# Designs tried in a protein design chat: VHH binders against UPF0159 protein Ta1429. Part 19

Target 1, 206 residues: UPF0159 protein Ta1429, of Thermoplasma acidophilum (q9hib2r271to476)
Amino acid sequence: EKVRLIKYSNEREEMQKVLALLMYPFAEDASGIISRIKAMELSEASAILERIRDLRKNRRMKVGRPFEAVNYVFEVTTNYGAFRDLQRHRFLSIVRKPLTVSYGFDVPPIIAKMPDLSEEYAEAMKDAERVYRIIKERYGAWIAQYAVPFAYRYPVVFTTNLAEATYFIELRSTPQAHFDLRDIAIRMYNEIKSVHPSLAGIIKFV
Below, E stands for the ipSAE of ESMFold2; O stands for the ipSAE of OpenDDE; V2 stands for 0.75 times the mean of E and O plus 0.25 times the DockQ between their complexes.

## First folded at step 15 (VHH; framework vhh_3k1k_2)

Design v5 (from u3 with T105V; at its last look DockQ between E and O 0.76; V2 from the best seeds 0.00; counts 0 for: unsure alone 64.99 < 65, SAP .674 > .668)
Fold by OpenDDE, look of step 15:
Structure v5 (fold): chain B 206 residues (1-206), chain A 122 residues (1-122)
Amino acid sequence: as target 1 above (206 residues)
Amino acid sequence: QVQLVESGGALVQPGGSLRLSCAASGFTFSSYTMRWYRQAPGKEREWVAGITGDSGLTSYEDSVEGRFTISRDDARNTVYLQMNSLKPEDTAVYYCAADYYKGNVIYVSDYWGQGTQVTVSS
């Protein structure tokens, strides 16, 4: 799987947390807010989130700090080239292994349409694999990373929050985004939506 | 032992309907969020629909919204996917997945069923 959600929290609890944080600026203390939130019906909580969603008129209107309280753990597998763009998102706390040739590689769609070129591409990747293995044998896996082409698949795990996920998804789901990242963004959105139907509403511009 | 078994897949014409079932065993069903996925030939597996365990809230991928309905019967440890207005692009192997609660934390299940084939063709 390209995108796998590994860990998340109960949506009810997360909603209560977010709402409490949203209300905090207008209350004397957090304890009173929590009591009110706990007494709140789920439908009411959802309605409030919907209202917040509706207040966002464009992608430049970022979601607030309260949404940073909702956390996700993802495993994402894409090619190393796409990963290099992914890692530029600083609020994705990425944990990764050394690059290897063990996970296969992606052939760009434009090349895949041409059988002869596709074959040549595959041969080039195999040559790179051979070089990788030679280097690995002589100098170790860490140095061998230099021989790994961008097209090779690279699984990573990262933690993120709903605010950052929203930013990433809304940015990378656009037609201007690289198609690999767009795919990842849309899949991340769907994973979030699948487990957090109400909270996912804050991700408005997908 | 956690087990998920999908059924109900068939060949249908465009515009037809199917109802998929996923029978679960080996766990407390009511505590699980259940999801349907599908994988078409040559494509990556994609999420289709979800229903939460605690509140029963449903969600759908955009392309199936309004056509598919996910539901659950906790007494029978079964989750369903009612598929209406089926399209050729809905052709895929459909899988169910389960995520369970521990306190306020949910763990994604590593268990998948064998899947059930849905083919939409004239």
Scores: ipSAE 0.670, ipTM 0.876, lowest interface PAE 0.8, mean pLDDT 92
Fold by ESMFold2, look of step 15:
Structure v5 (fold): chain B 206 residues (1-206), chain A 122 residues (1-122)
Amino acid sequence: as target 1 above (206 residues)
Amino acid sequence: QVQLVESGGALVQPGGSLRLSCAASGFTFSSYTMRWYRQAPGKEREWVAGITGDSGLTSYEDSVEGRFTISRDDARNTVYLQMNSLKPEDTAVYYCAADYYKGNVIYVSDYWGQGTQVTVSS
């Protein structure tokens, strides 16, 4: 699976944390805010999030630091070229594996529609796989990874928060974004929406 | 033993309707988020719809919103996907999934059964 949400936390609890952080600067004491927020109906909390969404006029307007309190763990299996661009974003706790030929490779759409070039591309990938397996047998997987072309896929696990995920998704989901990153962004958005439908509303410019 | 079994897939005409079900056994699925995914030939498995456990909130992938409805019946331990206005691009094997708790953290299920085939043709 190209994008997997691995783990998350209960949405109501996450919404309560975000609302508490949003309201704290305007309160006299924390206990009063916590009590009010715990008593709040889900629909009322959702309406507050919708107002915050409405105040964002463009994707350059950040969603705010309180949304950093909502955390996700994702696994993304993508080619190394796309992974290097993914690293530009402030994801936390990125864990990667050595490059390998085991997950297959991506064929860019422009190459896929050119039959002669598609055949040359596939043959080059087969050649690289053969070299990789020779090196792996003799010197091990960590050394063999140097023979793996960027088009090959590998999984990476990372932690992110809703604020950073919003920034990434809104930046990379546009039609002019690189096709791999756009696909990853849309899939991350859908995964968040599937488990946090109220909080996902803050991701406005998808 | 935890088990999820999909059923209700069939061949239907474009514009037709179909109702899928997913029966759970070996656990009570209240409090768990339930989801439908689909996988067309040559494509990656993709999220279709979700329904949260304790809040019952529904969500849909953009291409099916307004046409599909997810629901759950706690008494029957079953989740449903009502599919209306079916299009040829909805042709796929449909899978359900239940997320689960370990402590205070919710993990997304990565177990996939056989699914149920939906074909929209002619």
Scores: ipSAE 0.565, ipTM 0.843, lowest interface PAE 1.5, mean pLDDT 85
ESMFold2 (binder alone), look of step 15: mean pLDDT 79; pTM 0.798

Design v6 (from t5 with Y100T T105Y; at its last look DockQ between E and O 0.77; V2 from the best seeds 0.00; counts 0 for: pae E 2.9 > 2)
Fold by OpenDDE, look of step 15:
Structure v6 (fold): chain B 206 residues (1-206), chain A 122 residues (1-122)
Amino acid sequence: as target 1 above (206 residues)
Amino acid sequence: QVQLVESGGALVQPGGSLRLSCAASGFTFSSYTMRWYRQAPGKEREWVAGITGDSGLTSYEDSVEGRFTISRDDARNTVYLQMNSLKPEDTAVYYCAADTYEGNYIYVSDYWGQGTQVTVSS
């Protein structure tokens, strides 16, 4: 599975948290906000989020700090090449294992369309695997990472928040993004939408 | 023991309709978010629809929006997927999934049903 949402919080609770934070600048203290939030109907909460969504007119209008309160844990499996771009997103708190050749590799679509080249590509990957194993045997798994090509799959786990997820998804879902990252972005969006149908609305530009 | 059993898959013509069912057991169904996934041959599994436990809010993948409807019957521990205006590209094995509720946190379940085959072909 390429993208898997592992952990999230109840949307009602998360919505209440976000709304409370949104209201805080306009309140004397948090106590009154909490009372109001507890009394608020879910439909009203959703309507407020929709209004906030509607206020975003373009991707450059970033979602605010309150949305950082909503957290997700993902497992993502992509090739190491794509991962190198993924890791540039600083608010993805990535936990990862050493690179290995154990998870298989991806053949670029353009190469996959050419049987002869695809076979040659696969042979090259197998050669890399052999080198990896030689190095691993002599010098250990940590050093052997240098032999792992970008095409090899690399599962990682990361934590993130809704604000950063929004940024990532809206950025990487564009046609200009690398197709691997675009796929990850869209899948992440769908996973979020599947569990947070109201909050996912803030991710407007997918 | 958590168990999910999908049913209702069939061969249908384009434009046809199907209703999938997922019977759940081994957990407090009403509190859980339920989701439908599908996997076409040679493709990655993809999310199709979701319905939350507490509020019953529904969500859909863009390609099925307006055509598919997810619903639940808590009394029967069953989630449904009504599929209308079916297209060949909807051909896939369809899976239901349940999330584990623990306090305010929810974990995506490792429990999947066996799936049910939906084939849309003329």
Scores: ipSAE 0.396, ipTM 0.763, lowest interface PAE 1.3, mean pLDDT 91
Fold by ESMFold2, look of step 15:
Structure v6 (fold): chain B 206 residues (1-206), chain A 122 residues (1-122)
Amino acid sequence: as target 1 above (206 residues)
Amino acid sequence: QVQLVESGGALVQPGGSLRLSCAASGFTFSSYTMRWYRQAPGKEREWVAGITGDSGLTSYEDSVEGRFTISRDDARNTVYLQMNSLKPEDTAVYYCAADTYEGNYIYVSDYWGQGTQVTVSS
């Protein structure tokens, strides 16, 4: 699976945390506002989030620091070229491995449309795999990674928060974004939407 | 022991409808987010729809929104997927899945059913 959501927290509890952080600066009594938030109907909480969503007129208007309180753990398996671009974002990388041939490779769409070229491309990838395995056995994985074309995939586990995820998703889901990153962004959006449908509404420019 | 059993898959013509069921056992069903996935031959498994446990909020992948409806019956520990206006592109094995709790955190799709085949063709 190219993008997997690994871990999240209960949406109502996450919404309560975000609302508390949004409302606290305007309250004279912290205990009163916490009680009010706990008693709040889901429809009322959702309406507040919708108002915040509506105030954002374009993707350059960030969602704000209270949304940093909502955290996710993801696993992304993609080619090394796309991963290099992914690293430009403020995701925390938990686990990283040397490049390897173990997770297969991607065929660029333009090559995939041409059967003869696609076949030659696959043979080149298999030649690289053969060389990688010879070097790995003799000299180890770190040296062998020099034989791995960027088309090969590997998994990375990282954490992010809803504010950073919103920024990444809105930036990279546009039709003009690199296809690999666009696909990752859309898949991350769907994963968040599947567990946090109310909070996912803040991700407006998908 | 958590178990999920899908049923209701069939062969239908384009434009037809089906209702899938997923019977759950071995856990407190009402607390769990339940999800439907599908996998066509030669393709990756993809998320289709979800329904949260505590608030019952539903969500859908864009290509099925408006055509598919997920629902749950907590008394019967069952999740349903009503599929209308079926297209050949909906042909796949459909799986239900449940997220699980460990400590104070929720882990995505730790339990899966065996799948049920849906085929949409003339």
Scores: ipSAE 0.285, ipTM 0.672, lowest interface PAE 2.9, mean pLDDT 84
ESMFold2 (binder alone), look of step 15: mean pLDDT 84; pTM 0.861

## First folded at step 16 (VHH; framework vhh_3k1k_2)

Design w1 (at its last look DockQ between E and O 0.01; V2 from the best seeds 0.00; counts 0 for: pae E 18.9 > 2, placed apart)
Fold by ESMFold2, look of step 16:
Structure w1 (fold): chain B 206 residues (1-206), chain A 121 residues (1-121)
Amino acid sequence: as target 1 above (206 residues)
Amino acid sequence: QVQLVESGGALVQPGGSLRLSCAASGFTFSSYTMRWYRQAPGKEREWVAGITGDSGLTSYEDSVEGRFTISRDDARNTVYLQMNSLKPEDTAVYYCAADYYKGNTIYVDYWGQGTQVTVSS
């Protein structure tokens, strides 16, 4: 369930791009808008973004298309079940590694509450690891991945933008979302907030 | 038409170094995971290394980690494998592959013809 923000750009420059795109429909030319935005203090730019945040009344009101200009690359290490649900979103999923036993496995919450069944589950995972290692030695890692139970985690790298990330985070951070997706959504939010504290404010319904 | 053309295979002595190249065409190279595989005589093809599109993350088979380095040049549609501290067990035909993601299934749809690497003295 690890979420890493791999790639992002300078926040002030990203804010300037977003503001330029937001103001363009009201401008006579692009040069005038760029000059105005370059003259803005950070506090003024932040205040404009806060007003835009406040105008969103509910999570069905999407952030505007200008926020598509802010791009991120994430690495998410998660089990196969969570990955399938993540794929339903329109992320650009670029790569997966071969499945391995190296990233640990998740125990479903219903099983985790039952000590005897949790122990049987862990024994099954250890047995699968032994099979994986035998197959890897003989046939290599790519073939061996088919012996890895889907409870094992693996990293997935994808790109997204702030508009899409806001949609995903606000949809999947609700109490009705599956725990795995809620966890990923909250961690993505915290990663964005860490590097882009002003822009993260647009993610209102977390 | 998708094409993958490997080059750089040679005969080298144990402990030597070699750099393989794979030139790609016919697809949007920057968005595809590129992989190196190898096939020793009498064995099945095995995965050696991979490098993701766009983010450039790398991964290696255990026996080559620390000795081999995969890299890519998206402007030239080329993936490389720098092979150091070569051992006789590295002797194989090395293949470049493009890894296509369709739904939740990984396909290796495109293979090159391979380039022979021989480590002996």
Scores: ipSAE 0.000, ipTM 0.118, lowest interface PAE 18.9, mean pLDDT 79
Fold by OpenDDE, look of step 16:
Structure w1 (fold): chain B 206 residues (1-206), chain A 121 residues (1-121)
Amino acid sequence: as target 1 above (206 residues)
Amino acid sequence: QVQLVESGGALVQPGGSLRLSCAASGFTFSSYTMRWYRQAPGKEREWVAGITGDSGLTSYEDSVEGRFTISRDDARNTVYLQMNSLKPEDTAVYYCAADYYKGNTIYVDYWGQGTQVTVSS
């Protein structure tokens, strides 16, 4: 699976947390906030989030710090080339293993349409695999990474919060974004939406 | 032992309707978020619909919004996907997924084996 949300918290709990933080600037103390949140109906909580969503008129209006309290853990599998682009988003806390040739590779669509070239491409990747294995045997996995082509798939895990995810998703879901990252962004959005339908509303520009 | 078993997949004509079921066992069902995914031939698996635990909030992928309805029966530990106005592009293996709680954290780790839905004239 290309994008997998593997860890998150219950939306009700997360909403309460976010609302508490949103209310703080307008409250006398934390006790008052807690009491209000406990008394708040889910519909009211959702309405507040909707209002916040509606206040965002464009992508430049970033979501506030309260949304940083909502955390996600994703597993994403892309080719190493696409990963390098993903990695440019420094707010993503990426945990990864050394590059390997163990997870297969992607053939570019334009090459895949040409059988002869596709075969040649595949053979080239196999050659790279052989070189990787030779280097790994002789010099270890760390050095062997240099032999891994960009086309090889590279599963990684990263942590992010809702504010960061919103930024990433809204940025990379645009038609101007590279199609690999756009796909990842949209899938991330869907994963979030699937478990946090109310909170996902803050991701307005997808 | 957690188990998810999908059923209801069939061959239907475009414009037809189908209702999928996913029977869950091995865990307390009521608080867990349930989701449907689908995978068409040659395509990546994609999220279709979700329904949260406790609150029962629903969400849908854009292409199925208004046509599909996810629901759950906690007494029967079953989640459903009512699919209306089916299109050929809805053809796929449909999978049920269940998230589980560990403390205050939810993990996504349970999948069914899938049920085949084919929409064709």
Scores: ipSAE 0.034, ipTM 0.562, lowest interface PAE 2.5, mean pLDDT 90
ESMFold2 (binder alone), look of step 16: mean pLDDT 83; pTM 0.829

Design w2 (from u3 with Y107W; at its last look DockQ between E and O 0.03; V2 from the best seeds 0.00; counts 0 for: pae E 15.1 > 2, placed apart)
Fold by OpenDDE, look of step 16:
Structure w2 (fold): chain B 206 residues (1-206), chain A 122 residues (1-122)
Amino acid sequence: as target 1 above (206 residues)
Amino acid sequence: QVQLVESGGALVQPGGSLRLSCAASGFTFSSYTMRWYRQAPGKEREWVAGITGDSGLTSYEDSVEGRFTISRDDARNTVYLQMNSLKPEDTAVYYCAADYYKGNTIWVSDYWGQGTQVTVSS
């Protein structure tokens, strides 16, 4: 599984949190907001979020800080090459283990369509695996990372909030994005949508 | 012991309808978000639909929205997927999944059912 949403809170609680923060600038005090939110029907809460969504006219209009209150933990498995691109998104708090050859590798589509070249590619990766194992045995896993090709799959865990996720998803889901990142972005969106259908509405440009 | 058992898969013609069921046991069903996934031959597993436990909010993958309906019966610990206007591209093994609620956070289940085969063909 390429993308797995492994930790999140229930949407109702998260919506209440977001709404409280959204309303704060317009309220006399914070105490009054809590009472109002508790009394608010879910449909009303969703309608407010929908309105906010509708106010976003383009991707450049960032979602506000209130949405940073919603947090996610993802496990993402992509090849190390793609990971390097993912890592450029500094808002993602990535926790990772040393590179290894244990999770298999991806064959680039252009190579995969050519049987002979695919076989050669696979053999090359196997050679790399052998080298990795030799190095690991002699010098340990940390040093052995140098032998791991970009094609090898690399599971990582990262934390993000809804605002950051929105930015990432809307950016990387575009046709211009690399297909690996696009796939990850879309999957992340779907994971969020599957557990937070109302909140996911804020991710408008997917 | 957590258990999820899918049923209802069958061979149907395009445009037909099918209703899948997922019977859950081993956890407090009503508190959990339930999701349907599917995996077509040669393709990766993809999310299809979800329904939250706390509020019953539903969501759908874009390709099935308007055709599929997810629902739940908490009294029977069962989640359903009503599939209408079925297309050949809906052919897949369908799986249900549950998210475990712990404290104020929910974890995605490590448990998966065996799935049920849905085949849409003329």
Scores: ipSAE 0.059, ipTM 0.582, lowest interface PAE 3.5, mean pLDDT 90
Fold by ESMFold2, look of step 16:
Structure w2 (fold): chain B 206 residues (1-206), chain A 122 residues (1-122)
Amino acid sequence: as target 1 above (206 residues)
Amino acid sequence: QVQLVESGGALVQPGGSLRLSCAASGFTFSSYTMRWYRQAPGKEREWVAGITGDSGLTSYEDSVEGRFTISRDDARNTVYLQMNSLKPEDTAVYYCAADYYKGNTIWVSDYWGQGTQVTVSS
């Protein structure tokens, strides 16, 4: 799969954590706030999050630090060109592998619009695969990776939090974003929404 | 075996509407980008619209944006092209395509199907 959400926690517990962190600066004591939040109905907690969402007028307004308490682990399989753009975003932890031809390659949309050019592109990718396999046989995978064009895919595992994910998703889901990153951003949003439908509401500008 | 079968082409008056369908089999439809192309008489085949798998992102050639809508029904393994406000310039054979792969390599296939004829004339 291109985007997999590997790890997440129970939504109610995550919502309670976020609300506790939002309310603590205004509390008389921590026990009182925690007790109130723990007793809170899910619908009431969701309504508070929706009010916080509504206060964000545009995508430049970041979500607050309390949302950094909600953590996710993703695996993304994408071409190296898109991965280099992903690296501009601070992710908490990234595991990389040497580039390879084993995961296939992407055809850019502009090239896909032209069938004859798409075939030339695919033949060029096959030529690169041939060179990669020769170099890998003689010199190993670490050296061979330099023969891999950026269109080839590879998997990356990273951790992030809801605040960082919101920033990335809202930035890269716009029509002006590069197609590859827009696709990844939308898929990440859908994965978060699937497991955390109430918290995903904070991701407003998708 | 991958099969793509287009249908829904017809003769219509200018300003009319048509809905083209493309039934797909032989692959995991929901994960793959689907595209429509067309070829007018004496012209090169050109891309018309595309819709990604899973994320559902759509894109259109400039001359059809706002008039054509691509959509998919993953339960029926079918992609659609809703064509509104048709013009004589839209007259063409319309082809469905998927991102095709052999091994881990994506190919634009020579298997465009037979196409479906759309004719817009008075």
Scores: ipSAE 0.000, ipTM 0.181, lowest interface PAE 15.1, mean pLDDT 80
ESMFold2 (binder alone), look of step 16: mean pLDDT 81; pTM 0.825

Design w3 (from u3 with L57I; at its last look DockQ between E and O 0.81; V2 from the best seeds 0.63)
Fold by OpenDDE, look of step 16:
Structure w3 (fold): chain B 206 residues (1-206), chain A 122 residues (1-122)
Amino acid sequence: as target 1 above (206 residues)
Amino acid sequence: QVQLVESGGALVQPGGSLRLSCAASGFTFSSYTMRWYRQAPGKEREWVAGITGDSGITSYEDSVEGRFTISRDDARNTVYLQMNSLKPEDTAVYYCAADYYKGNTIYVSDYWGQGTQVTVSS
């Protein structure tokens, strides 16, 4: 599975948190905010989020700090080549293990369409696997990483908040993005939407 | 033991309808967000629809929005997927998934059913 949501918080609670933070600049005190949030119906909360969404006219209008309060833990599997691009998003708190050949590899679409070349590609990857294993046996897993081709799949775990996720998803879901990351971005969006359907509305430009 | 059992899959013609069911056992059903996934041959598994456990809010993948409806019956520990206006691209094995609530924290379950085959073909 390319994208797996591991952990998230109840949407109602998260919405209340976000709304409290959104209301703070306009409230007399925190106590009043808490009271209002507790009394607020879910429909009203959703309506406010929708209004905020509607205020975003383009991708450059970032979502506010209140949305940073909503956190997610993801496991994402992409090839190491694509991972290198993913890693450029510093706001994603990535935790990863050493590279390995254990998770298979991706064949680029253009190569996959050519049977002979695809076979040759696969053979090359298998050769790399053999080299990896030899190195691993002699020098350990850390050194063996150097033998792992970019095409090999690399599962990683990262934490992110809704604001960061929004930025990533809206950026990498564009046609200009690499197809691997675009796929990851869209899947992340769907995972968020599946568990936080109201909050996911803030991710407008997918 | 947590179990999810999908049913209702069949061969239908384009434009047809199906209703899938997922019977859950071994846990407090009402405390779970339920989701449907599908996997077509040679493709990655993809999310289709979700319904939250506490508020019952529904969400859908864009390609099925307006055609599919997810619902739940907590008394029967069952989640449903009504699929209308089916298309050939909807052909897949459909899986049910549950996310467990522990306080305000939710953990994605590793529990999956065996799936039910939906085939849309003329």
Scores: ipSAE 0.632, ipTM 0.858, lowest interface PAE 0.8, mean pLDDT 92
Fold by ESMFold2, look of step 16:
Order: C-alpha cells, then structure tokens, then sequence
Structure w3 (fold): chain B 206 residues (1-206), chain A 122 residues (1-122)
C-alpha cells in the first residue's frame, strides 16, 4: 500500500482531549474541565469542531495547538524522490530505515514507453539488487543501502499529529502540488477520515 | 482468531445497484471501526467507506459519497455496503476490514481476505 495508517487512538477520547486543551486557558482548574468534557454529548463536541472549521478562511490559518495532541503513525511506501520531498517537512517526525530492494522499483513513464530501454533499465536494477544482497550479507543493511538506486521504493514509518497533518494535507492536496505528494496527502486525509470522521472535519482545504 | 468474509459481488450494468455483506467472527465488532476498501486491477487498494463502533459515524471517499451507504447489524456481526448508481470505475475487488485494539492503542487491519468481485459493465 502506498499510504498505510498504522495506529491511532479512539476518536471520542481524542476529541475530549482536544476540547479540554481548547478550554483550559479559560478554566479555573483542570479537573472541572475534564468533568464537563466527559459529560458533553457527541453533538455538542461536533458542533464546536464545526465552528472551528468554519472560522478557518484559508489554508494559511493554522489549526490551534490543541490539535497537536492527536497523534498518528503512518507508513508510506514510495520512491526515494518523493520520500526526500516528504522528509523535508519539519512537522513530520520520521523514523528512518535503510533503503532496500524488497519493494520493487518505479520505471519513469518516458522509459516505460520504450520496450528496449525499459528492458535495459530493468537489467540495471537487477544488477543493483545483486550488489545490494552481496553487501548486505557481508556488511549489513545500513552499508548495503548505498547500492540501492533511487528508483526503488521503500516503506518509511513516521509519526505526526493532526495539526501537522492538516498543514501538510492542505498544502500538498492542491492541484498545483506535485502529483507524488498530492497523492500521498489525499491518501493520508482519507485514512484519517476513515477512523476519525469527526476530527477530520478540521482538515478543510482538501 | 478474527475472521471476515465478504460476499455479494456480482456483474451489474451501469446505473445498477448491489449490496455487499461482510460477516465477522472471532470478535464482537460493535466496538470496532469497520471499513470497506476496494482494489481495481493494476491499482492500489483504496478506502471506500467506514463506520465507527463508538458512535456509528459513517464516512465516505469523495467519489462514492451520495451513492454508497455503509451500515452495520451488530446483532448479526455483519457490515453492509449498499452501492447505488454504479459506474464502470467502481469495478474492483471489495474488502472489509476491522481495526483492532492492542492495549489502549488501535491498529489498522493488516489482514486481507479473498474479497468479493464487483464488475460494472454492459
């Protein structure tokens, strides 16, 4: 899968946490806020989230810091070019793993249209795989990764929060964004929506 | 062990309707988020619809919203996908999935069954 949501937390508990943090600056004490939030009906909580969504007029109006409390772990499998662009986002905490040959490679569209050149390309990739496996056996995966061409795909696991995910998704889902990142952004949005449908409403500019 | 079985896939004409079923065993799924995915030939699996266990909130991928309806029957441990106004681009193998708890953390399903084939063609 290109984008996998790996783990998340129960939405009602996450909504309660966000609402408590939103209300804390105006509260006399934390225990009173927690009690009130636990007593709140889902419809009341959803209405507050909808109001926050409505107040955001454009993508540059960031969601508030309370949404940093909602965390996700994703796995993204893509070619190294797209990974480098993804990695440059300062709001994403990435667990870096060595490159490998196990997930196949992408063939550039212009090469794919030329059968002879596509065959030569695949032969070059197979040669790199042989070298990788020799180096991995003798020196381990960390060293062997330097033999992996950038066309190979590999999974990257990273953590993010809803505030950072909102920023990334809204920035990269626009028609002007490069297709590789746009596709990842839309898939991340759909994964969040599938498990956190109420909270996903805050991601307005998709 | 958890088991999910999809059924109801068929060949239908454009504009037609189908109802898919997913029967669960090995757990009572009323507390878990249930989801439908689909995978067309040569394409990656994509999310279609979801229904939460805690609140019964439904959600849909944009291209199917208004045409597809997810529902659940907790007494029968079954989730359904009602598919209306079917289009050729809906042709795919459809999969049901349940997320699972490990401690207080919820993990997205990494198990895929056989699925059920839906073909929309004249």
Amino acid sequence: as target 1 above (206 residues)
Amino acid sequence: QVQLVESGGALVQPGGSLRLSCAASGFTFSSYTMRWYRQAPGKEREWVAGITGDSGITSYEDSVEGRFTISRDDARNTVYLQMNSLKPEDTAVYYCAADYYKGNTIYVSDYWGQGTQVTVSS
Scores: ipSAE 0.520, ipTM 0.820, lowest interface PAE 1.5, mean pLDDT 84
ESMFold2 (binder alone), look of step 16: mean pLDDT 80; pTM 0.808

